# VH-VL binders against q28qc7: the designs that were tried, part 2

Target 1, 156 residues: q28qc7
Amino acid sequence: MTDETRQGRLILIDGDACPVKEEIYTCAYRHKIPVRLVAASYLRHPDHPLITMVMAGDAFDAADDVIAEAAAPGTLVVTGDILLAERCLEAGSVVLNHKGGAYTANSIGAQVATRAIMADIRAGLDGQGIGGQKPFSKADRSAFSNALETALRRLK
Key: E = the ipSAE of ESMFold2; O = the ipSAE of OpenDDE; V2 = 0.75 times the mean of E and O plus 0.25 times the DockQ between their complexes.

## First folded at step 1 (VH-VL)

Design p03 (framework fv_patritumab; at its last look DockQ between E and O 0.07; V2 from the best seeds 0.00; counts 0 for: pae O 10.9 > 2, placed apart)
Fold by OpenDDE, look of step 15:
Structure p03 (fold): chain C 156 residues (1-156), chain A 120 residues (1-120), chain B 113 residues (1-113)
Amino acid sequence: as target 1 above (156 residues)
Amino acid sequence: QVQLQQWGAGLLKPSETLSLTCAVYGGSFSDYYWSWIRQPPGKGLEWIGEINHSGSTNYNPSLKSRVTISVETSKNQFSLKLSSVTAADTAVYYCARDDYGSEWGYFDLWGRGTLVTVSS
Amino acid sequence: DIEMTQSPDSLAVSLGERATINCRSSQSVLYSSNNKNYLAWYQQNPGQPPKLLIYWASTRESGVPDRFSGSGSGTDFTLTISSLQAEDVAVYYCQQYYSTPWTFGQGTKVEIK
């Protein structure tokens, strides 16, 4: 839109099974950064000019591909999928998991390797790594909010 | 019936910190965003900022450097602090509910307001 | 910031007559994707907080009399009171919630002529 503060910045949400969407929206409003929610099918989202929804369809990795293609310097990606995170990092995005942990170029390789080796850490076809995890805690939510705020302040 | 009750000191000297609290009764605290809005005597309305149950905030850039909004979810309360007040901060301060349960930014519920006067 | 400007600042209308208040935004508050105008109207009586009248530019809040209506799109909006009643004497404000910070018009005082 016409707000110059939104130009060049974008938050991409891996929408399926994302527990922190509300926190993302709130922070996005504060920073006047557009948010693109991406999922296989329609998800309820704020009816707000800063928020857009992309339905990627049910094809394998369709949502992941949409997010990865949009990933670029100046974008922040929120995902629990390590493989998607890797793709986005390679594209120059800042990537956070749902607990506020940042995926980094230095750590992502090891994480990918661990995921491949360990049978316990598997992502579903939807690319989400939340399955089998303990319930999302208030502490996790707070940690994410803080991490998100920090990340957005640094986002060019 | 959902009601907002607000309280705090109504008389301040310059450079002091304004402190107000708003309590929500009879409804869900977690389903909404909560705002502070002020109105100088005989003037219009100025949005100060908002907060949700998780403590996520938005502030008006004009006041951001002096404003802190906090939440105490266990009490269904949220508070406003405005530091370094001057006469320009004299106003009726309202707490209000943003219908973020429906994810809209209009205010469907208001407190009765608290007059805060800043004078030497 | 989106600036909201109301006109007139005040108006006097006879009982039973139509009152019209205009509100202009410095930029469009129409979201093209959903075709909704992020515009609200409030009524404020003396010594009371504002009361929500209209949202989405034209949707009446529950309990608001039918004589109140909102219209307009983009940057120009209108609040109409079709038949002014004594209890309608108040200050009316428009507000955009298109983008933060949320901003209000300066208000329009409606009086009985």
Scores: ipSAE 0.000, ipTM 0.581, lowest interface PAE 10.9, mean pLDDT 89
Fold by ESMFold2-Fast, scan of step 1:
Structure p03 (fold): chain C 156 residues (1-156), chain A 120 residues (1-120), chain B 113 residues (1-113)
Amino acid sequence: as target 1 above (156 residues)
Amino acid sequence: QVQLQQWGAGLLKPSETLSLTCAVYGGSFSDYYWSWIRQPPGKGLEWIGEINHSGSTNYNPSLKSRVTISVETSKNQFSLKLSSVTAADTAVYYCARDDYGSEWGYFDLWGRGTLVTVSS
Amino acid sequence: DIEMTQSPDSLAVSLGERATINCRSSQSVLYSSNNKNYLAWYQQNPGQPPKLLIYWASTRESGVPDRFSGSGSGTDFTLTISSLQAEDVAVYYCQQYYSTPWTFGQGTKVEIK
C-alpha cells in the first residue's frame, strides 16, 4: 500500500488457487512493484512492505469484484479465471494466466464462449463435476517467470 | 468447427532431421497448448512435447536432446523438428490440442496424422 | 515417469454384451487439491487418430454414446462398454495427465466374438 500511490504500477493476484505466488513476490522485490493479494479468506504471505493482503469474504464474486475494480492501465493481473480476465482487459490491465499465457482482447470473447459451452456440456453429464488444474511443473514455473518479466516491461 | 491440418516430408534417410507443421483453423490458438504425439506402426502412443502461443515448451525427457517445437502465432501454426533420425523414429505423427484452456493434458482434437518412414 | 498398464491386451465380446477394460497407474493420478483423477480414455479405429471418450476418469466427452462409462480412482481405473456394438471394434488407450511426460497404456484391442 505505501508505494502504490507513488509508483502507479500494481500487480493484482487472484489468490485463490494461484500456484505462482512465490514467483510473483520474487519478481516484485526485484522491480520494487507493489503486490495486492486478493482472496476470500486470509492466505499466508511474506511480511514485506510491498505485499498487501485483501480479504474479500466468501460472497459470490467478491474477490473478483475487488480485483476488477482495482484493474486499470498500469496494472498486471494474474488469474486463471477467464471471466475475471475479460473484466480486467476491459479496464486496460495486462492479464496473465498461471502458466504465463497472456489473455488478449482479440481472443478473450471466443475463450469465454468456449468455456461456457464446455461448462454446459459437463453440467449435463449426470451431475459429474469438472476438475481443477493438473499439477504444476518446474517448467510451468519457469515459463510463468519469463512471461511475468516480459509483461512487466510493457507496464511502463 | 476447429480443424488441425498437418504436413511435412514423409520419407527420410537415417541422420536427417524430421520437420512437420500443424495449422489451426476455425478457433482460438492462444487458449491452448498444442502437442505432437507419435505412434510406430502397430504400437502405442508416445507424447513428444507441447507448446503454447507464447513459445513455452515441455518435452518428453526421452526425446528432449533431439526435439525442438516452435510456434508461429501470426499464422496459428506450430512445428516439430526431430534431429538425427533412425528407423526407430518411423511412426505416424499427430498434432493435437491440449485441454479447453486451463486444465491441460488430455487431447480433445487431433490432426489426421502424417506417416514418416525412415529408411536407408 | 508414470507407467500405465492395461488389461487385458485383447478382448473378444459378443454383440450386445458388456466389455470391461482395466488401467493401472504406477502412482496415484488423484490430485489432492481438487480431488480429481487425471485420467482419460481414447478409442482408435484402424487408420484414424485416437478419439477422446472420457476425461477426469468418468466424464464422457460430448457426442460419446451413453454405453461408454469410466470409473475408478487413484491407481485403478475401468472403461465399460455396457452393450457392445459393431462400431466399437477398436483399440482403447488410457492416458494419465497428472504429470509430464503424459503417458498412455499399451492399448486393449476389442473384437467381436
Scores: ipSAE 0.000, ipTM 0.487, lowest interface PAE 17.0, mean pLDDT 83
Fold by ESMFold2, look of step 15:
Structure p03 (fold): chain C 156 residues (1-156), chain A 120 residues (1-120), chain B 113 residues (1-113)
Amino acid sequence: as target 1 above (156 residues)
Amino acid sequence: QVQLQQWGAGLLKPSETLSLTCAVYGGSFSDYYWSWIRQPPGKGLEWIGEINHSGSTNYNPSLKSRVTISVETSKNQFSLKLSSVTAADTAVYYCARDDYGSEWGYFDLWGRGTLVTVSS
Amino acid sequence: DIEMTQSPDSLAVSLGERATINCRSSQSVLYSSNNKNYLAWYQQNPGQPPKLLIYWASTRESGVPDRFSGSGSGTDFTLTISSLQAEDVAVYYCQQYYSTPWTFGQGTKVEIK
């Protein structure tokens, strides 16, 4: 059986500061899973039937609220925000960070530390004169893609 | 220095397909969106569409039914096809770059332009 | 689509005098969450492709002379050339990048009076 026969699955992207949007889209195309890209303001995204841009507006935490309210069993959320991750886990979603690490209730404290380490790595890369806005290495992107593939095959 | 070089047929008959290619030299291909923009003689600028290295596209809705943009990442090239041309498609066609990493849509680098004339 | 309207369509200015070009968008291009106006200005000399002058409504691109400045917010924007030089004879375009499709104003031709 292939995942394209499962209906009702949904990927929710916390669009602000997500470095792996293209990896998510590529995986979603393979599995024919709809994606909602959620942010306060417009973000560039492919013109594709599976991809929907949701502009939550300027209210405080409006984008997080949209994601958390849509989170449910059968959804997968990608976010680096530990507080949003907690809300989505409580709603029954699978939640991944940007390196493909799964959030769990037992790992929340570790995920806060991991998020801080990833932010320091990005800052260190920028501070060493690395050109452009690349937050991740090629290996990091491959690791995320593999984790996402595995997580999507297990969505219930 | 990063340079854009563009080429393709400059004279077409009505109903033919316009085909242009832009090649990127001396810089990163993967960190940017790549656009086609056209300018009819004596007129303003119209954005046609964009593509990135992974093949993600956006098209101007006014042209979407006739436009295909494609990428050949191994050659650092991207291409425009515009089908069913008429005299109204006569314009200078530019390839252009915008910054990928901040989701920006302004164009910091432009090709020289290619005049495409569709016979009347 | 966000429509961009420039005024005037053409402008004749004496050397050394100030040139002012206006641009209006059909809807706000200000993202209040980051307080940025998604508005750019371009210069196009005869026979040349456009050249980026200003982005974020008021930030000069590297290498652009100080006589060029941008101002405005929301729906109303201005490009000012404080002291016109012969090399500034060109057509100027505003452009929004708030949302796709990206759209340009119709252009303002600046010439020496």
Scores: ipSAE 0.179, ipTM 0.702, lowest interface PAE 5.2, mean pLDDT 85
ESMFold2 (binder alone), look of step 15: mean pLDDT 92; pTM 0.950

Design p04 (framework fv_patritumab; at its last look DockQ between E and O 0.06; V2 from the best seeds 0.00; counts 0 for: pae E 17.3 > 2, placed apart)
Fold by ESMFold2, look of step 15:
Structure p04 (fold): chain C 156 residues (1-156), chain A 121 residues (1-121), chain B 113 residues (1-113)
Amino acid sequence: as target 1 above (156 residues)
Amino acid sequence: QVQLQQWGAGLLKPSETLSLTCAVYGGSFSGYYWSWIRQPPGKGLEWIGEISHSGSTNYNPSLKSRVTISVETSKNQFSLKLSSVTAADTAVYYCARGLYYGSGTLYFDLWGRGTLVTVSS
Amino acid sequence: DIEMTQSPDSLAVSLGERATINCRSSQSVLYSSNNKNYLAWYQQNPGQPPKLLIYWASTRESGVPDRFSGSGSGTDFTLTISSLQAEDVAVYYCQQYYSTPYTFGQGTKVEIK
């Protein structure tokens, strides 16, 4: 049983397409919280005792399964995948999206439907006047960092 | 409980700029899109636009050339500016909270009390 | 833009009787992959902001009385008040959140006959 698990706090990163890894690492160093970066394949990451890379491999949903299996009270999960977010919330994790939005049990069904609609719109329509995903800005990064600090205060 | 408080000048002349502010108390500012919605007297509702806590915006195309929505995240506030107003812009203006998801809003679960803005004809 | 059209514009109903409000969208607001309708209903009492009643076409918001129900799919939706109470005198709006710009119906005023 590792000391990090017994001491309660752990950050799990859904590493595929996560734009805020550096913000997570900076916060983790400051709070001395271990981080697991989970992805289908290798991702570059800092050589630091707090950071562990977990390669889940090519199996469908293997990275999601690794994250959901590790999710528990005292963990914080960062993911843009709303289906994974639902699983992690059910396991007792705090879950943030990449812009710092907290997922809640009351909102997950709505968020799943919204993501499906946005993907459909992007795949089949001109984005003019319809809506869509905006580029990830410096302000987005700052907002995420603030939300992460707040969420870590609430971890048990 | 979460509350929205809104303020701004209620009487304008044609060609002036409408400016309203909404502040969020008792709840999270992040994780939502924040909208402005207006209602001309005796008429229905029109969505003006939205902003995330990080400053990402979407505007109703019918108003996009005249609308600016901005955020002051340190104060949990967001603001509406609507330039070159006419009598057609006379309405009650509401700020509202929508669930954040990517760049979109689902539905508006929390509304400010509204500010009547009158533009002289 | 998705246009939302309500009917009737005004409705007078006796206390304790059923009130029925229709909403039609110019395009489907159903996403077939998840079978969800991106439609909400709001109540607006005189002099007050709108209040959320129903989302996903049929899911009642917490604290909303059981007499309110939503139904329909695709382009045709209904709000039903099964037994009208005095406090239900208001204007009711449907709203689509399928795509931007988000749009509302023109409203239906419900009065006691």
Scores: ipSAE 0.000, ipTM 0.501, lowest interface PAE 17.3, mean pLDDT 81
Fold by OpenDDE, look of step 15:
Formats: sequence, C-alpha cells, structure tokens
Structure p04 (fold): chain C 156 residues (1-156), chain A 121 residues (1-121), chain B 113 residues (1-113)
Amino acid sequence: as target 1 above (156 residues)
Amino acid sequence: QVQLQQWGAGLLKPSETLSLTCAVYGGSFSGYYWSWIRQPPGKGLEWIGEISHSGSTNYNPSLKSRVTISVETSKNQFSLKLSSVTAADTAVYYCARGLYYGSGTLYFDLWGRGTLVTVSS
Amino acid sequence: DIEMTQSPDSLAVSLGERATINCRSSQSVLYSSNNKNYLAWYQQNPGQPPKLLIYWASTRESGVPDRFSGSGSGTDFTLTISSLQAEDVAVYYCQQYYSTPYTFGQGTKVEIK
C-alpha cells in the first residue's frame, strides 16, 4: 500500500465534543493529510488509512495530554478547549475552534483569562449557567470548513 | 497527477438513454463531489447534477426527472444516465471534480476532456 | 435559480492591454457567515474543457498567471487581465456555487484586436 500521506503534517481532533469531524475528514482526504482522532472512549470514525483513533481513557485531561504531546509544528489541532489550545500553540501547532476561528499566541492569553473569570462567576452562582454558547449552525459548519481548507493550504 | 477520463456512446436516437461514465485516476475519490456538466455546441454551460463518494446526489431541477447519477466507489467511477433524450440534449458532456466543504459543492477544479453526445433521428 | 449575466458578450483587446469582463448575479452570492463570495471564473479554449482561474471571487488558482485577477462582492464581479497575451484568447465564464443549481454566465469571448 503506497503511502498517500504527506509527511510532516497531521490533524489532531479533540474528539469528545467535536461537531465538525466529517468536515475534517473530507478535507483531509483532499489534502492527503493524516487525521488522529483523540477521545476518552471509542468514537465511530471512517475506515480509512488516513484516519486513526486514540482512546485516551477516562483519566482527567488524558485526551488533552495526548493531543498536547502530539502537537508540533506542522500539525493542526481542532478543539474548543482554550486551555488545550494554549498548550498546542506553545508547541507550534495551528489551532482552530469549531467555528473556524483561529487561536493565536496574541489572543490566547486574554481568552484564557476570560475563561477563568467566567468559571469563577459560574462557581459563585452555584453552577447556574451564564450565557450558553449559541447552537452550532450549518453556517458555522461551512465557515469552519473554509477555515480548515485555508489552514491546510498554509501547512503545505 | 489527477485526471478524469470519461467515455460513453456519442450518438443517440430520440427517446434513448444517454449513458456516460467518468473515472478518477491518480487521486482521491473521497472528499469531493463529482458533477456532470454539459455544453451545447456554441452555447454556455449547464450543471446537470452531482454525487458524493457515499452516493448522495443533487440534480438540476430542470433535468431531475430524467437524470440519474450513480457511483461505483470501488472503481473510483461515477456515471450519468439521461433518459428520453431529444435533440435539445445534444452537447458536450463533462465530468468534473467539485470541492466539498460540508455545505455543498464549491468550484470545479478538475474536468474531463468531454464527450460529444449527438441526438439525431 | 441564480442567474448569471456577463458583459460584454465579446471583447477585442490589443496585445498588452487590459481586458475587463463583468459578471452579475441575480442574487447575492456573498455568504454572511464567512464573508466569502461563492463565485468562480473559468477559461475555456476551443475544444477543451473549462479551466478554473479564480475562486472565492478573488483567489487565483495555482498555476494561473498573475495577470489574471478577480474582484467584486455581492452581485457584481470582475475578471481582469492586466496585460492580454496571445494565449489568453478564449471564452471566459463566471459561475456561482452559492446555491444549487450551480449556474454559469453565458460567457465572454476575448479576442485580440
């Protein structure tokens, strides 16, 4: 079996709460980039040579640690977790959220700080949810796909 | 280098069924939508329909009742059938690769060489 | 259906001069969520299939010379050849992929004056 993958590139998916896995797979096929799906437990995924899955287990931050350890220049990480994004950025990865927004070294600090503040507020309100994220829309899905395409082209 | 090769009968009589096949070589079949587009002699381009590697199809409403697009993933091929042809269906038929971003086909970055199909009595 | 209308139908330009082709869509092809225009340009030589030149209204396909550029947004778009070359003699088409069915302009024939 001839290796169709382009060496040095890898897409890492934080799989436990990723709504755009299918979009990632399709894009990966086009670019011949391997995809590593990381989750606590088994998730259904395409039977394709470019697609692999790592089950990290139920340990605290196990999946995050697996992703962060694999993060490096030439990798693209898809996650909605700001703390994980920060770790991956420090490792040299390109990091996208599920809506196609890029985490950057310049913005991640502020985002982490905001997250911490919000967490404190929530804790103070005895777990009462303050301002839930808008539901993931079809438009968001499209926007992500476009952002992913752009990012992958840059990784070439 | 990725290329599309297409083949099928180029001469039909009215009421017959047009049948064309397109094969993808040197590249991935998955991750794209595959379209058929036709061009009458000296005229513009008309999109006929598309199919994904999984068999999901979309057709031009103007042709939907007569068009069937199918895929054979194991061969990296997809086909077009157009029933009840008339002289109006005389055209060069192209297969093309469309980028798919989860929200539908985008632009066509790869084309077959085209197949002239003439409908005459 | 989104109707695509090009202007002019034919254009004669001297070698080395600028060629400008316009394309208008009956509806906006700008997607608000990503701020992208779902518009492509193609070049077609006689006896050949169309060749992709521009996508997302202004992004040049790989291998396409710098003299080709796309501009515009919403409903009005322009393909510009900054300095016409002999090999640029062809029919050019715009195409929207904002919604199905995908539709093309009627084409603009570019010739050398």
Scores: ipSAE 0.029, ipTM 0.693, lowest interface PAE 3.1, mean pLDDT 91
Fold by ESMFold2-Fast, scan of step 1:
Structure p04 (fold): chain C 156 residues (1-156), chain A 121 residues (1-121), chain B 113 residues (1-113)
Amino acid sequence: as target 1 above (156 residues)
Amino acid sequence: QVQLQQWGAGLLKPSETLSLTCAVYGGSFSGYYWSWIRQPPGKGLEWIGEISHSGSTNYNPSLKSRVTISVETSKNQFSLKLSSVTAADTAVYYCARGLYYGSGTLYFDLWGRGTLVTVSS
Amino acid sequence: DIEMTQSPDSLAVSLGERATINCRSSQSVLYSSNNKNYLAWYQQNPGQPPKLLIYWASTRESGVPDRFSGSGSGTDFTLTISSLQAEDVAVYYCQQYYSTPYTFGQGTKVEIK
């Protein structure tokens, strides 16, 4: 709303199983935005003033709770967890998944419902699998980087 | 570019309530804890308390019964009220920014100019 | 509460010489899970607010000259100014952020002889 405030913004990473940490660090360095890496246990990270590691411990949802509490207008959260994404959107945060898809308040309820249905189907078919994971590609990394740059501009 | 501007009453009598406000310009209010820290003339620094953008507070136990910190997120402002002041509360009062790390503040990377508060009869 | 004690209370160092300030905490400020020391150093010039110099015991804040360095772990920490300049005349404070209430040392005044 005023002048660009790179120094006041914050990127929160759901660190467990995040494949795009390197892309986030590179973007954060360019824009001088602090990054909070949150995980249950230690994750290797750059020794850099902008990067901090938060070890939330192994209590149920402890890492998610740390992220959701910090989420607010002016923060950007990277997570593949739809339930965490919903909590962060309610707090006013911008939320991206690992492939650069943006979660929105208008669509998140439907995505949560779909996840619940798919979780029931997967639980019923455990051991047979209803579909394998596709490899995370270079195109996915590029799409994420482009989406991150766009989202950070939205934060002013 | 990011800066803190602070204002409030500078001269108080014993038993009155101190009221100070701090405004954040050129930066995001979210993702940080916002603190009040005081310094009596010629002495060291004492942390008073902190507040998050969501209104979560932590107070110094020595001041907890007298202190209230509140936030106006729509204005990017937070305020200190300290009740029942005495001469021991005479100090320069600073507002400061701390990064959010787990459940509390990190170090303070940005400070307001300070407001001198004198309590005398 | 964690008590922070600095030494000396004041020192006079010739221009271009090394200045060393020590800080001791009453209990460890090293968090074993992330191997970080929750300790910062600040510089305060007369009539001005404190300015962050060092955090995580040894990480220099952006814009702070290379002559400032922090070292130590656990309970004993040191701030070193390798070649004192005129603008370094100030009071220096250490601070722990390991637990609330956050506490500061009493300060060390640095003057040029």
Scores: ipSAE 0.000, ipTM 0.495, lowest interface PAE 16.1, mean pLDDT 82
ESMFold2 (binder alone), look of step 15: mean pLDDT 92; pTM 0.948

Design p05 (framework fv_patritumab)
Fold by ESMFold2-Fast, scan of step 1:
Structure p05 (fold): chain C 156 residues (1-156), chain A 121 residues (1-121), chain B 113 residues (1-113)
Amino acid sequence: as target 1 above (156 residues)
Amino acid sequence: QVQLQQWGAGLLKPSETLSLTCAVYGGSFSGYYWSWIRQPPGKGLEWIGEIYHSGSTNYNPSLKSRVTISVETSKNQFSLKLSSVTAADTAVYYCARKGPYYRSSDAFDLWGRGTLVTVSS
Amino acid sequence: DIEMTQSPDSLAVSLGERATINCRSSQSVLYSSNNKNYLAWYQQNPGQPPKLLIYWASTRESGVPDRFSGSGSGTDFTLTISSLQAEDVAVYYCQQYYSTPLTFGQGTKVEIK
């Protein structure tokens, strides 16, 4: 044992629809940081001592609850769910979205409000004619990895 | 072309602190791990540690108590300090670039020229 | 720590003949999720820094001659020089980048017979 294995850092992955799992695993191996992959049902993952799978079950928000309850200072959460991000920030976690954007206590309320407004707009438009999602590019993956490395520094 | 230039003290006495600097010219400093690797005369390569542009570091556990790697992002520089040197620290010291696996190889694709550091009384 | 062991320590090969260097890791450097081996090969000429030849076990670095090839998976890897040239006289190192600390083999010296 070194300080690297003794620091108590943890990465929590909101496993459903996370396109950057490989980037997270690579970074975790490099820094010797444990990872918990959390999803409602089993997801394939590396057979590695640092990587654990937590199956939360299919109850409403069960996976989100597992992540939020584990969130604490010293944890880094990767999620695209703004409401989960808000809960994790309140618990003291560093939170990143899949493109490397950091959620912050200062801006999260505005982001939640924007999501609510957009949800209302979509409901009014029946979700039709809205532009499609842009695919993940190499630039998006690069941005995520850069943000992940920066966020790990904040856990020190 | 991207190149690494390194400099620092070449001769040290036991117990002194080794200090080396590496500067990146002609390319992006961001998005890469920057490493120090040493090679004792007639022997193989030993990885000392690495730093990301954010300041995040990983050190070889065998050297962790004596090693500090730091970054000066505004100058595209990173540096090595190794405290309490002994004759066993005599080696050529290289700085090198290691990229993220999704953008470039995670292998060391760019190396500095090397600095011979001799520790003797 | 992952220990890297090369064989042989030294190799004498005639010009134009095949040179083969082996590298073994103490544990697998294959990441099953992306099916990549975190293994590189370097060439070092006297008085010069190492030069990257191969990464991901078998991908040639830009500018590296076709006579260099890497193969293997998991724990056993090979660097092959299909037709040795005079400029290939050097020490060759394998390196894993699967986990920290990053580790190198002890090196294989290739010389002309």
Scores: ipSAE 0.005, ipTM 0.514, lowest interface PAE 13.8, mean pLDDT 83

Design p07 (framework fv_patritumab)
Fold by ESMFold2-Fast, scan of step 1:
Structure p07 (fold): chain C 156 residues (1-156), chain A 123 residues (1-123), chain B 113 residues (1-113)
Amino acid sequence: as target 1 above (156 residues)
Amino acid sequence: QVQLQQWGAGLLKPSETLSLTCAVYGGSFSGYYWSWIRQPPGKGLEWIGEIYHSGSTNYNPSLKSRVTISVETSKNQFSLKLSSVTAADTAVYYCARGPKRYSYGSPYYFDYWGRGTLVTVSS
Amino acid sequence: DIEMTQSPDSLAVSLGERATINCRSSQSVLYSSNNKNYLAWYQQNPGQPPKLLIYWASTRESGVPDRFSGSGSGTDFTLTISSLQAEDVAVYYCQQYYSTPLTFGQGTKVEIK
């Protein structure tokens, strides 16, 4: 069975920082794929049978651990956290960032190294003080939706 | 519950390569960063580097040209190689576990340590 | 690199009295996005590996006695032992995990007066 609507496929959302939740929900409804929204605390979500909320609590890495433990071939993870992305790729998941960029096993190591440097820089600036960050745009939303549609075709 | 057992050659001559191995028992190997930290006799602690079960590494820049950390995930082991040793590399070497990283991706502290291996470099 | 400086280098305290160890970082280890200080404290007895006492500047590791407490924020941190016991004679190290390379203070030796 290769039908995209078949049971067993799952979208996992790293919910605490995801700006594209509505785009994910819309795509999930179209393809009849369940969505598990994971966050430290309650987040508003549609009252829909395909959408479930998991509150992981405020212990560090609790939400990431829930996502990584559920990650497997047949799952698609949406996250901006490249360390979580690395763990999910190792579990066999397809992983997208919020702008629709796909993380890959062969490039993730370099991205983690770059992120560590950037995190150190950002942390040194108290998480701010980096010039005008490019705002998340409507074009970014469209790029994400297109990437999500194509990535769902990769799910087993 | 989690135990780190380490071993390797303790006596080296200048220019040789130091090789140490650490094995993890009683807990999950995957999902954690594993570090090597050293301590010269009577002195403080120096972080050498870390490795993730995928093989991703981060090294102390002061040692990066001489250090290699590798992982054998099937055996729950990781190893340190330090090339071109000198008397300045004489130290107790520890393996240690960092807890799982928080989503913001910063480096972290060490909750479990191996017992240490004394490495002496003398001619 | 972030330099960690402890004071004093050594401290003699009578049994049952308070011991206070200071740690200063060359730059802030407070991350504003999560409001956490990336600072840990370790205890090391002779011939043994360091043992984690405190992380996130003030969170006590499980199994660590209540007499140990951490405080401070940004660049200035303190480890307090409220009532020194004989088994607390050790060298104590602070560590930042805000930035790589991970760095430790030079250590503070606590001994009985």
Scores: ipSAE 0.000, ipTM 0.495, lowest interface PAE 14.1, mean pLDDT 82

